# Designs tried in a protein design chat: VHH binders against q9ft69r177to353. Part 4

Target 1, 177 residues: q9ft69r177to353
Amino acid sequence: LSTWVAHKDCLVLAATGSGKSLCFQIPALLTGKVVVVISPLISLMHDQCLKLSRHKVSACFLGSGQLDNCIEEKAMQGMYQIIYVCPETVVRLIKPLQKLAKTHGIALFAIDEAHCVSKWGHDFRPHYRKLSVLRENFCASNLEFLEYDVPIMALTATATVNVQEDILESLHLSKET

## First folded at step 23 (VHH)

Design x4
Fold by OpenDDE, last read:
Structure x4 (fold): chain B 177 residues (1-177), chain A 121 residues (1-121)
Amino acid sequence: as target 1 above (177 residues)
Amino acid sequence: QLQLVETGGGLVKPGGSLRLSCVVSGFTFSSYNMAWVRQAPGKELEWVSSISPKGGRIYYRDSVQGRFTISTDNAKNTLYLQMSSLKPEDTAVYYCARYSKDWTKTMFDYWGQGTQVTVSS
């Protein structure tokens, strides 16, 4: 959270069940800006949205598994505090998300299960290798309306040194991370 | 008055089958996305399956994929969950829920009372 406050990228290493999700949920609650969470599975996204909904936090997930065709448009209008997306969906939504960043503001990109970027990890997912587009497309050097780069928070429960390095490199996170 | 009523739960041995039913009233069943959600003892609510109004789109939790089948009978205003090859891990209270048309307020706006499913040897 301290790194987020400083508008810096960070890698969060926390065990499962440790409440690491609060690390990216709190920013949405505090700032009124949208937090976009990349998650690998629709079941995880669905469960998280369900949990947040019960706590009166507006959340949605986009892409496969979403039956309501209006949710995506509403999400891009800033109607939800937290937006869950899979890697392939977020890549598709880069331009709409840039607009969202401009009109409403994006407080944070959270990449859950970040170890999926690494073949050294236990759950490699090829689409995670494309997530460098977040850093590339949401930086002050590319978007004039941004005063600072939109922070990226990578989260993983377990990661070897090699996996950590892969996460930092693959996601193009700041060298200060 | 809107109402969702689940039935069909019970005690079954591992590998057994159960068919849950959810009868809805007070709204046009065929106009809403529906879901099954479950809560195991000491665990959080988890999504199980969802189905679009006409049944054209169906999704399952990975852990139940291939074992559970969600379906609807619009004429009977009933949602079903056919469960097969049941495992102890499937033990939970199962709820049928209606997806809200406004997720800014709530994901599910109506729930049933739930039906207990217990899988035990």
Scores: ipSAE 0.905, ipTM 0.961, lowest interface PAE 0.5, mean pLDDT 94
Fold by ESMFold2, fold request of step 25:
Parts: C-alpha cells; structure tokens; sequence
Structure x4 (fold): chain B 177 residues (1-177), chain A 121 residues (1-121)
C-alpha cells in the first residue's frame, strides 16, 4: 500500500480471500516493527495466530480468550511481530503500547472487521466506537519521539457507502484513501 | 514417548452426538493448556476450544458454543470433546493440540494424528 509507505491512514475494502490480511502482515515483515491488529472475535484472532505460527511469523493475541498470563508482558516487551487484540483490551493497553512504540516501533494499527464500528453495518460492536483513541494517543503531536503519526489501517470485506463513511468518521481517519 | 492420540470420530447424521477423546502420555498433562483444532476438507486449520490445566478456564469458538463441551480427566490423562447437535459444517479432522509455553517459536508444540468426524445425511 503506497498510503502506508507515506505514513497515512487508509481504508481497505477487499473481498474475503483476496489477501486482506497481507495488507498489515507485509509491513511487519518489511519494517521489523510491531503491527497491532484489533479484531472482534477470539476465534478470528486464534485462527490468524495459528496460521502465522505455521508460517514461522511470531504472533500472539491478547484478551479474555488468552489462557497464558505471560503473553501480554512479553508482547509489550516487543517479543512478537504481530499482536492481535480485542477492542476492549487495546483501550486498557494504551500506555504500554506507547512505550512499545518508543522502544521497538509500531508500524501501524490495523482495525480488522472495521464495519463493526457502524450501526449501519450487519455486525455493530459498541467497543469499536472507542477505537478513535488510537489516533489520539499515537500521533506525532502527542508522542515526541514520533516523526509521523502511526498509521491506522481499517479493513473490511463488507461495507456499503454509509458504513464506509461511518468508519472514516467514527475512527477519525484521514480521508486521503 | 510424548503422544497425543485422538479417538471417537466417525460418521453421524445431523443432530447426532459424538465424544472425542485424546489420551496423552510423555508430559505432565495438568501443567499445559490444551485445545481442539479442526480442519475441514480443503480448508485452513480452525480453533474449536481451549481448556486450562485442571479445567479452570474454558473457551469455545462461537459456532460450537452450547453444542460442544471440552473437559479433562487428569487421572486418565485424557482430554475430551463432547459434541452434540452436530451439523454438516462440523465435518473435519479433529486434532488434539498442546499450547507451547513460548509462542515466539510456535503456538502449538505437539499435535495428535487427528480423528475424522463426518456429519452427513
């Protein structure tokens, strides 16, 4: 994505099976920086972590479905290239994530299933509405060590024009995509 | 030495029930988180359910919640998956898997050979 290379937000609209997840996985591999992925379901996060593990990419998920209490601390120490996290959990982790951005770098935040932010969509989830805090807490004006805002990549396979506009407005994304 | 052996698969009609078993040897069963993972023909591996040591915490994939029950019998070193109200989409090879304690290397460090479950009318 040229938008990510230019350190800008984007909205990715792609059908299932078109390689949507690669949009955030490739930046992690290319930069060596951490990518944080927000996902609504433990099953989705679990399946993605399993797939990445089989391809030897270090990944984890954080949230209520995680049985290993040590994973979160290791994730905040930069031990995983890709961190999947539930929407409610990422809000709790803002301060540790700011430290992670300083010590290891965060290449982007990916908001998977971004249509969950919209009441116009088929799968509204209220905690998705709170994800605008990512823009607020990872911008260059707020974190002195950042040269550019950490990009936010919103991804969905199913979005009408109204849902797309609601995603952009609710998450406070740049309209340049 | 270290083995995970699944049994209990078979052919069943929609709405039927099966109980899968995974007999474990070669490690301290009560010290590891365990999971059932399945793979339908031509599909990717799909997590089904997880259980902590001694059964204190249990999680299910949404599509099986209320129909499947994961459990353990530590005296027999056995992990179970009781499946009821089976649907054709549950057709898959079901694997017993052990979570690694170091996910930087791998998420599951040991797998069984799998047992086939076929739900067909």
Amino acid sequence: as target 1 above (177 residues)
Amino acid sequence: QLQLVETGGGLVKPGGSLRLSCVVSGFTFSSYNMAWVRQAPGKELEWVSSISPKGGRIYYRDSVQGRFTISTDNAKNTLYLQMSSLKPEDTAVYYCARYSKDWTKTMFDYWGQGTQVTVSS
Scores: ipSAE 0.495, ipTM 0.791, lowest interface PAE 2.1, mean pLDDT 81
Fold by ESMFold2, fold request of step 25:
Structure x4 (fold): chain B 177 residues (1-177), chain A 121 residues (1-121)
Amino acid sequence: as target 1 above (177 residues)
Amino acid sequence: QLQLVETGGGLVKPGGSLRLSCVVSGFTFSSYNMAWVRQAPGKELEWVSSISPKGGRIYYRDSVQGRFTISTDNAKNTLYLQMSSLKPEDTAVYYCARYSKDWTKTMFDYWGQGTQVTVSS
């Protein structure tokens, strides 16, 4: 979180079950700004939203598993603190998300299971390679209403040095983290 | 008098089948998305399957796809989960749940009391 307070990208390496989700959930609660979480599976997003709902944190997921067509519109209007979205869906939503960043603020983008960008990893997913668009479309040089780039937090449970380097390169993250 | 009542749980051997039923009353069944959610001993709740009101859209957790079938019978106001090829890891309490139309407050606004499914040799 110190890196997030300094408005910088980071890579979080934490074992499954060690509370890595708190790294992106706490900024949402502290700032009142929206946190957008990219996740690879409908079941993971659904389970996370269920858990957050039981703890009275407003959250939703967007993607092919969402049965309620009104959720996306409400999410882009800033009604949820945490928005989970699958990789292919976030690419489609870049422009609405830029509007959300202007009207309500986006505290950070969290890329969960970030090892999915790497062909060296155990769970490569090609749509994760397209997530560099987040860097390209949410930087202060491209959006004049931003004082700082929207930080990108990449999270994974295990990653070799090769996988870590592939994550940083593929997502265009600063290596100072 | 809104009610969600699950039945059909029990003890079954691996490879066996069960059909869970959830009879609903007190709301317009055909206007709400519904789900099955389960909780294994000592574990968090996990989503199993979801269905739209007329059955046009259906989703499953990866680990149950091809083995479980969710369905509805609108005439009986009943949600079903047909479980086949059951494995020990499917052991859990299974809940019927109704999605809220307002997720700013809660994701599921009504839950059944749950039915136990135990898969053991």
Scores: ipSAE 0.513, ipTM 0.802, lowest interface PAE 2.0, mean pLDDT 81
Fold by ESMFold2, last read:
Structure x4 (fold): chain B 177 residues (1-177), chain A 121 residues (1-121)
Amino acid sequence: as target 1 above (177 residues)
Amino acid sequence: QLQLVETGGGLVKPGGSLRLSCVVSGFTFSSYNMAWVRQAPGKELEWVSSISPKGGRIYYRDSVQGRFTISTDNAKNTLYLQMSSLKPEDTAVYYCARYSKDWTKTMFDYWGQGTQVTVSS
């Protein structure tokens, strides 16, 4: 979390899933700003939203598994603290998300299962390589109302050094060594 | 009085089949998205499948795709889960759940009491 407080990107390597998820959940609770989480699987997003609902944290997911067409509009109006979204859908939503950042603030983008960006990893997913668009579209240079770039937090439980380097390069992340 | 009642669970051998039913009352069944959610002993709740009111949109957890079929019968106000090629990993209590229209408060606003499915030799 120190890198998020310093408004910098970070890569989180965590052996436990519950500890990993707290890295992006705590900023949402502390700031009152929205956290957007990119996740590769409908089942993962659904299970995480269910877990958060039981703890009274407002959350939703957007994308191919969402049956309620009103959820996306409500999410872009700032009604949910945590928004899970699949990689291909977040690319479509860049402009609405810029509006959300202006009206309610986005504390960070979390890219869960970040190893999916790497062809050297065991679970490569091509849509993850398009996520560098987040850095390009949520930097203070391009959006006047931002004082700082919206930080990108990449999270994975399994990453060799090669996979870690591929994550940083492919997502255009900067990180304190 | 809103009510969700699951039936159809039981003991079955690997490779077997079961059909779960959830009879609903107290709300307009055709107006709500519905889901099956399961919980294995000592594990977290897992989403299994979702269906829109008229069956136009259906989603499955990848581990059950091709083996489970969700459906509805609006005339009977009943949600079904046809389970085939059952594996020991499918052992769980299966819940019928209704999606809330307002996810700011909760994702599922009503749950059944569940039906036990046990897959063992």
Scores: ipSAE 0.460, ipTM 0.775, lowest interface PAE 2.2, mean pLDDT 80
Fold by ESMFold2, last read:
Structure x4 (fold): chain B 177 residues (1-177), chain A 121 residues (1-121)
Amino acid sequence: as target 1 above (177 residues)
Amino acid sequence: QLQLVETGGGLVKPGGSLRLSCVVSGFTFSSYNMAWVRQAPGKELEWVSSISPKGGRIYYRDSVQGRFTISTDNAKNTLYLQMSSLKPEDTAVYYCARYSKDWTKTMFDYWGQGTQVTVSS
């Protein structure tokens, strides 16, 4: 979280079950701004939304697996503190998300399971390679109302040095770490 | 009074089958999305499967895809989960849950009491 307070990107390496998700959930609770979380699997997103609902945190997921067709519109109106989204869906939603950043603010983008960006990893997912558009479309140079770029937090439990380097390069993250 | 009542749990050997039922009352069953959610001992709640009111859209957790089938019978106000090729990892309490229409407050607004499924030799 100190990296997020300093408005910088970060890569979080933490074992499964060590509380990795709190790194992006706490900023949503503290700021009142929206946190957008990119996740590769419907089951992961659904389980996280269920957990947050039990803790009375408003959250939703968008993309495959969502049965309620009204949730996307409500999410883009800022009604949920945390929005989980599939990588392919977030690319489609860039323009609505820019509007959301203007009206309610986006505290950060969290890219969960960030190792999926790497062909060197065990779980490569090609749509993760497209996530560099987040940096390009949510930087202060492209959105005049932003004082700072929206930070990108990449999270994974399983990354070798080669995979870590591929994450930083492919997502265009700063070399802060 | 709104109720969701699960039945059909029990003890089965690995490779066996069970059919869970959830009979609902007190609301218009055909107006709500429904889900099965499970909890193994000492574990967090885990989404299993979801179905739209008329069964037009159905989703499964990857680990149960191809083994479990969710369905509804609107005439009987009943949600089903047909489980086959059961594994010890499927051992859990299985809950029938109704999706809220307002996720800003809660994701599932009503839950059944759960039915125990135990898969062991």
Scores: ipSAE 0.475, ipTM 0.780, lowest interface PAE 2.2, mean pLDDT 80
Fold by OpenDDE, last read:
Structure x4 (fold): chain B 177 residues (1-177), chain A 121 residues (1-121)
Amino acid sequence: as target 1 above (177 residues)
Amino acid sequence: QLQLVETGGGLVKPGGSLRLSCVVSGFTFSSYNMAWVRQAPGKELEWVSSISPKGGRIYYRDSVQGRFTISTDNAKNTLYLQMSSLKPEDTAVYYCARYSKDWTKTMFDYWGQGTQVTVSS
C-alpha cells in the first residue's frame, strides 16, 4: 500500500489466504477511482466479484463468462469500483480503459497470479505475456491527462527469483520495484 | 413474493450423481441469468455454474467442468444442476441464485435457502 501511495509499481509476494486481495481493493475504496484486476480464470473472477458484492463493493468481471452484455459498457463508464478481466480482455479494452482513466480515473492495475507470465512458473499463461501493454499505454508520457503513471501491482503467492525477474521484466515494471 | 427453492440434495458416495432443482416464482424466469453457487463447510461461497435465459451461454468453474450440467426448463420455471462423478470436495450447500440486473448494488439479488449435498464414503 505504501508503494501504491507513492504511485509506484510493486510486486507483492503473499501466500494464498493472506489477504493479498486487500492490497488492490483498498485503493478503489479510498480514492473513488477504478481498480482493474487481471485474473487468469473465470472462476476466480466470479468468486471475487461474489465476495465483493457481499461486502457492498461494486465489482464486475468482463469477457468470457459474463452473461450480461451491458456490464462492459457500464464498467467503462466507471460504474464499478473494481473490474476483473482476463489478460486477453484487458488487451482488447485498452482504448476504452484509457477513456475510463481520463473520465473517471484508474487507481491501479492489479495483476493477480502474476507468476503466470513466467515459463519458470508452475502455471504459465501465454496471454500474461501481453500485459506489458498496460505499462505502455497507461503512462504519463503516453497519456497527457495523466499526472503520473497508473501504478501496476503484480501479485503472486510464490515465485522463485527467476519468476520474480520475469514478472518485473515482462510487465515492464519500474526497476525501483 | 419472489422465491427460489432448491431441492435434490442428499448424501451420496463418491462417484455418485445428484440432480438439483431450483423452482422459481415471482418473476419471469426466462428473463434472467441464473447461477448455482455453493458453500462448503468453513469455506467461502464459490460460483459453480451460470446459464443465460435461453441457455445459449453456459459456464462452469473448472473443477466441475465435465461433471456438472446446468440447464433450464422455462415451462416449469426450473433451473437444474445435474451433478455426476461427485467428489468429497463437492460437499456443500448449493444455492440457486438470480443474477442482478444491477451489479453496482449486488451481483445476485435473490437466493434460495440452499440444499445440502454431501459426498462421503
Scores: ipSAE 0.902, ipTM 0.959, lowest interface PAE 0.5, mean pLDDT 94

Design x4
Fold by OpenDDE, fold request of step 25:
Order: structure tokens, then C-alpha cells, then sequence
Structure x4 (fold): chain B 177 residues (1-177), chain A 121 residues (1-121)
């Protein structure tokens, strides 16, 4: 959270069930800006949305598995505090998300299961390798309305040193990470 | 009065089968997305399966894919969950839930009372 407050990227290593989700939920609650969470599985996104809903936090997930075709448009209008998306979906929504960043504000990009970017990991997912587009498209040098780069938080339960390095490199996270 | 009533739960051995039913009343069943959600002892609620009106789109959590089948009978206003090859990990209270049309307020706006499914040798 301290790194987020400082508008810096960070890598969070925390066990499953350790409450690591609070790391990206709190920014949404404090700022009123949207947090976008990248997650690899429909079930994970659905479960998280269900949990947040029960805690009166407005959340949705987009892409495959979403039965309500209106939610995506509402999400891009800033109607939800937390938006879950798979890597494929977030890549598709870069431009709409830039507009969201401008009109409503994006507090944080959270990349859950970040180890998926690494071939050294146990669950390599090629689409995670495309997530460097977040750093590339949500930086102050690219978007004039941004005073600072939108922070990126990578989260993983366990990762070897090699996997950690791959996460930092693949996602183009800042050197201060 | 809107109601969701689950039935069909029980005790089964691993590898067994159960068919859950959810009879809905008080609203147009075919106008809403429906889901099954479950809660195991000491665990959080987890999504199991979803079905769009008229059954055009269906999704499952990976752990039940190939074993569970969600379906609807609009004429009977009933949602079903056919469970096969049941595992101890499937032990939970199973809830029928209606997706809200406004997720800014809540994901599911109505739930049944739940039905207990216990898978044990």
C-alpha cells in the first residue's frame, strides 16, 4: 500500500488466503477511482466479485463468462469500483480503459497470479505476456492527463527468483519495484 | 412474493450422482440469468455454474466442468444442477441464485435457502 501511495509499481508475494486482495481493494475504497484486476480464470473472477458484492463493494468481471452484455459498457463508464478481466479482455479494452482513466480515474492495475507470465512458473499463460501493454499505455509520457503512471501491482503466492525477475521484466514494471 | 426453493440434496458416496432442483416463483424465470453457488464448511461462497435465459449460454467452474450440468425448464420455472462423479470436495450447501440486473448494488439479488450436499465414503 505504501508503494501504491507513492504511485510506484510493486510485486506482492503473499500466500493464498492471506488477504492479498485487500492490497488492491483498499485503493478503490480510498480514492473512489477504479481498480482493474487481471485474473486468469472465470471462476476466480466470479468468486471475487461474489465476495466483494457481499461486502457492498461494487465489482464486476468482463469477458467470457459474463452473461450480462450491458456490464462492460457500464464498467467503462466507471460504475464499478473493481473490474476483473482476463488478459485477453484487458488487451482488447486498452482504449476504453484509457477513457475511463481520464473521465473517472484508474487507481491501480492489479495483476493476479502474476507468475503466469513466466515459463519458469508452474502455470505459464501466453496471454499474460501481453500485459506489458498496461505499463506502455498508462504512463504519464503517453497520456497527457496523467500526472503519474498508473501503478501496477503484481501479485503471486509463490515465485522463485527467476519467476520474480520474469514478472518484473515481462510486465515492464518500474525499476523501483 | 419472490421465492427460490432448492431440493435434491443429500448424502452420497464418492462417484455418486445427485440432481438438484430450484423452483422459482414471483418473477419471470426466463428473463433472468441464474446460477448455482455453493459454500463448503469453513470456506467462502463459490460460484459453481451459470445459465442465461433459455439456456443459450452456460458456464462452469473448472473443478465441476464435465461432471455437473446446469439446465432449465421454463415451463416448470425450475433450474437444475445434475451432479455426477461427485467428490468429497463437492460437499457444501448449494444455493440457487438469481443474477441481479444491477451489479452496482449486488451480484445476486435473490437466493434460496440452500440444500445440503454431502459426499462421503
Amino acid sequence: as target 1 above (177 residues)
Amino acid sequence: QLQLVETGGGLVKPGGSLRLSCVVSGFTFSSYNMAWVRQAPGKELEWVSSISPKGGRIYYRDSVQGRFTISTDNAKNTLYLQMSSLKPEDTAVYYCARYSKDWTKTMFDYWGQGTQVTVSS
Scores: ipSAE 0.904, ipTM 0.960, lowest interface PAE 0.5, mean pLDDT 94
Fold by ESMFold2, fold request of step 25:
Structure x4 (fold): chain B 177 residues (1-177), chain A 121 residues (1-121)
Amino acid sequence: as target 1 above (177 residues)
Amino acid sequence: QLQLVETGGGLVKPGGSLRLSCVVSGFTFSSYNMAWVRQAPGKELEWVSSISPKGGRIYYRDSVQGRFTISTDNAKNTLYLQMSSLKPEDTAVYYCARYSKDWTKTMFDYWGQGTQVTVSS
């Protein structure tokens, strides 16, 4: 969390069930800004939204598993504190997300299951390789209204040294944390 | 009175089948997305499956894909979950739940009481 307060990217390596999700949930609650979470599986997004709902935190997910066609527009209008989104969908939403960052603020992008970016990992997913677009489109040099780059938090439970290095390189996380 | 009532749970051996029913009353069933959610002993709630009002869009948790079938009968205001090839890992209380149309407050706005499914040798 101190890395996020310093407006820097980070890589979180933590075992499943160790409270890894709190690393991105706490910034949303503390700042009132939106946190956008990239996740590879509908079941993971569903379970997280359900858990947050039971704790009275407004959250949604976007992607092919979403049955309610109105959720995306409401999310881009800032109605949810935490937005889960699959990797292919977030790429489509770059422009609406830039507007959201201007109107309501985005505290960070969390890339859950970040090992999916690595061909060295056990669960490679090619759409994760395109997530460097988040850094490119949410940096202070590209968006005049930003004082700082929107931090990127990569999270995984299963990363060898090679996978960790590939995560940092592929997502353009050049800062050590 | 809004009410969701689950039935059809029970004890079954591994590889067996059960059909869960959820009879709804007090709202227009064909206007809401519905889901099955389960909770195993000592575990968190898990989403199982979702269905749109017209049955045109259906999603399953990957661990039940191909084994479970969600369906509706709008004339009877009933949601079903056909479970086959049951495994001990499927042991849980199964809840019928209605998606809220306003997720800013809650994701599911009404829940049934749950029905116990036990898969044991």
Scores: ipSAE 0.517, ipTM 0.800, lowest interface PAE 1.9, mean pLDDT 81
Fold by OpenDDE, fold request of step 25:
Structure x4 (fold): chain B 177 residues (1-177), chain A 121 residues (1-121)
Amino acid sequence: as target 1 above (177 residues)
Amino acid sequence: QLQLVETGGGLVKPGGSLRLSCVVSGFTFSSYNMAWVRQAPGKELEWVSSISPKGGRIYYRDSVQGRFTISTDNAKNTLYLQMSSLKPEDTAVYYCARYSKDWTKTMFDYWGQGTQVTVSS
């Protein structure tokens, strides 16, 4: 959270059940800006939305698995505090998300299960290798309306040194991460 | 006046089958996305399956894919969950739930009372 407050990228190593989700949920609650969470599985996104809903936090997930075709449009209008998306979906939504960043603000990109970027990890997912587009498209050098780069928070329960390096490199996170 | 009522739960051995039913009243069943959600002892609620009003879009949790089948009978205002090859980890209270038209307020706006499914040797 301290790094987020400083508008810096960070890698969070936290065990399952440790409450790591709070790390990216709190920014949404504090800033009023949207947090976009990249998650690998429909079931995880669905479960998280369900949990947040019960805690009166407005959340949705986009892409495959979403039955309501209106939710994506509403999400891009800033109607939800937290938006869950799969990597392939977020890549598709880069332009709409840039508009969202401009009109409503994006507080944070959270990449859950970040170890999926690494072939050294236990759950490599090719689509995670595309997530560098977040850093590339949501930086002050590319978007004139941004005062600072939109922070990226990578989260993983476990990662070897190699996996950590892969995460930092693959996601183009700040060298100070 | 709106109500969801689950039935069909029970005790079954591993590998067995159960068919859950959810009868809805007080709203136009065919106008809403529906879901099954379950809660195992000591665990959080988890999504199981979803179905669109016309049944054209269906999704499953990976752990139940190929074993569970969600379906609807609009004429009977009933949502079904056919469960086969049941496993102990499927033990939970199963709820039918109606997706809200406004997720900014709540994801599911109505739930049933739940039906207990116990898979044990």
Scores: ipSAE 0.904, ipTM 0.961, lowest interface PAE 0.5, mean pLDDT 94
Fold by OpenDDE, look of step 23:
Structure x4 (fold): chain B 177 residues (1-177), chain A 121 residues (1-121)
Amino acid sequence: as target 1 above (177 residues)
Amino acid sequence: QLQLVETGGGLVKPGGSLRLSCVVSGFTFSSYNMAWVRQAPGKELEWVSSISPKGGRIYYRDSVQGRFTISTDNAKNTLYLQMSSLKPEDTAVYYCARYSKDWTKTMFDYWGQGTQVTVSS
């Protein structure tokens, strides 16, 4: 959270069940800006939305598994505090997300299960290798309305040194991360 | 008055089958997305399956994919969950829930009382 406050990218290593989700949920609650969470599985996104709903936090997930086609439009209008999205869908939504960043503000991009970017990891997912588009399209040098780069938080329960390096490199995170 | 009532739960051995039913009243059943959600002892609620009106879109949790089947009978205002090849980890209270038309307020706006499913040797 300290790195987020400093508007810096960070890699969070935390065990399953440790409450690492709070790391990216809190920014939404504190700033009133939207947090976008990249998640690999429909079930994970669904469970998180269910949990947040019970805590009176507005959340949705976009992409496959979504039964309501209107939710995407509402999400891009800033109607949800937290937006879960799968990697392939976030790539499609880069332009709408830029508009959201401009009109409402995006506090954080959280990449959950970040180890999925690495073939050294136990759950490699090719679509995660495309997530560098986040750093590339949401930086102050690219978007003139941004005062600072939108922070990216990569989260994983466990990662070897090789996997960590892959995460940093693949996601184009700051070298200071 | 809107109501959801689950039935069909019980004790079953691993590998067994159960069919859960959720009878709804007080709203147009065919106009809403429906879901099954479960909660195991000491665990968080987890989504199991969802179905769109008229069954056009169906989704499952990966761990139940191929074992569970969600379906509806609009004439009976009933949501079903056919469970097969049950495992101990499927032990939970199973709830039927109606998706809200406005997720900005809540994901599910109505729930049943739940039915206990216990898978044990």
Scores: ipSAE 0.858, ipTM 0.935, lowest interface PAE 0.5, mean pLDDT 93
Fold by ESMFold2, last read:
Structure x4 (fold): chain B 177 residues (1-177), chain A 121 residues (1-121)
Amino acid sequence: as target 1 above (177 residues)
Amino acid sequence: QLQLVETGGGLVKPGGSLRLSCVVSGFTFSSYNMAWVRQAPGKELEWVSSISPKGGRIYYRDSVQGRFTISTDNAKNTLYLQMSSLKPEDTAVYYCARYSKDWTKTMFDYWGQGTQVTVSS
């Protein structure tokens, strides 16, 4: 959290089941701004939304596996505190997300399972390599209504030094995070 | 009065098959997305499979893809889950659930009582 309060990117390395999702959920609850979470699997996103729903936190997922065509429109109107999105879908939604950042604010982008960006990792997914567009399209230098860049929080359970380096380089994150 | 009633659970050996049924009443079955959700002992709820009205779109959790088949019979207002090649890790209480049309309040607005599936030698 202290890195997010300082408006900086960060890499969170936390064991599976250690509550790493709280790292992005707490900013949503404290600020009232939207948190956008990139996740690689429908099952992961679905399980997280179900868990949040049972704790009365408004959340949705977008992309493959979403049967309700109205959810995306409602999400872009700011109706959900936490939006889970698969990597291929978030690229399509850059412009609507910029509007959402202006109208409701985006507290951060969380890239869950960030090791998926690395071919050295145990679960490489090529669409993850396109996520540098988040840094490029949510910079204060490119969007005049932003006081600070929208922070990017990358999260993974375990990662070797090579995988950690790939994450920072591929996502264009600060080496000081 | 809305009701979802699951049946078909039981004890089965690894590699076996079961068919779960969920009979619904009190709403227009063909107007709602439906799901199967399970909970293993000591674990959190897991989404298993989803189906759109009239069965046009179907999704499965990766670990059950190719082994489980979700389907509906709209004439009988019944949701099914055909489970094949069952493994011990499939042991759970299986719930039939209806997706809410308003996810700002809840994701699933109605749940069945659940049916126990136990896969053990």
Scores: ipSAE 0.533, ipTM 0.810, lowest interface PAE 1.9, mean pLDDT 82
Fold by OpenDDE, fold request of step 25:
Structure x4 (fold): chain B 177 residues (1-177), chain A 121 residues (1-121)
Amino acid sequence: as target 1 above (177 residues)
Amino acid sequence: QLQLVETGGGLVKPGGSLRLSCVVSGFTFSSYNMAWVRQAPGKELEWVSSISPKGGRIYYRDSVQGRFTISTDNAKNTLYLQMSSLKPEDTAVYYCARYSKDWTKTMFDYWGQGTQVTVSS
């Protein structure tokens, strides 16, 4: 959280059930800005939204699995505190998310299951390799309205040193990470 | 007056089948997205399956894909969950839930009381 407060990218290593989700949920609650969470599976996104809903946190997920076609538009208008998306969906939504960042603010990009970016992680997902677009498109050098780069938080339960390096490199996280 | 009532739960052996039903009343069934959600003992609620009003779009969690079938009968205002090849890990209370049209407030705005499904040898 201190790293996030400093607007720095970070890699969070936390076991399943350790409450790692709080790491990216708290920023949404504290800042009033939107947190965008990258998640690989519809079921995970669905379950997280369900959990958050029960705790009176407004959350949604976009892309495949979403039956309500109005949710995406509402999400891009800043109506939800937390937006879950799969990698392919977030890539598609880069421009709308830039607008969201400008009009409402994005507090954090959280990349859950970040080990999926690495072939060493035993759960490689090719679309995760495209997530460098987040760092590339949400930096102060690219978006003039940003005072600082939108922080990226990569989360994984387990990662070897090689996987960690892959995460940092593939996601183009800051060298200070 | 809005109500969701689940039935069809019970005790089955692994590999067995059950068909859950959810009869809804008090609203136009065909106007809402519906879902099955379950809660196993000591675990969090988890989404199982969802279906659009006319059944044109259906989704399953991976662990039930190929084993469970969600369907609707609009004429009967009934949501179904056909479960086959049941596993012990499928043991849970199964809830019928209506998706809210306002997720800023809640994801599901109405639930049934649930029906117990127990898979045990």
Scores: ipSAE 0.902, ipTM 0.959, lowest interface PAE 0.5, mean pLDDT 94

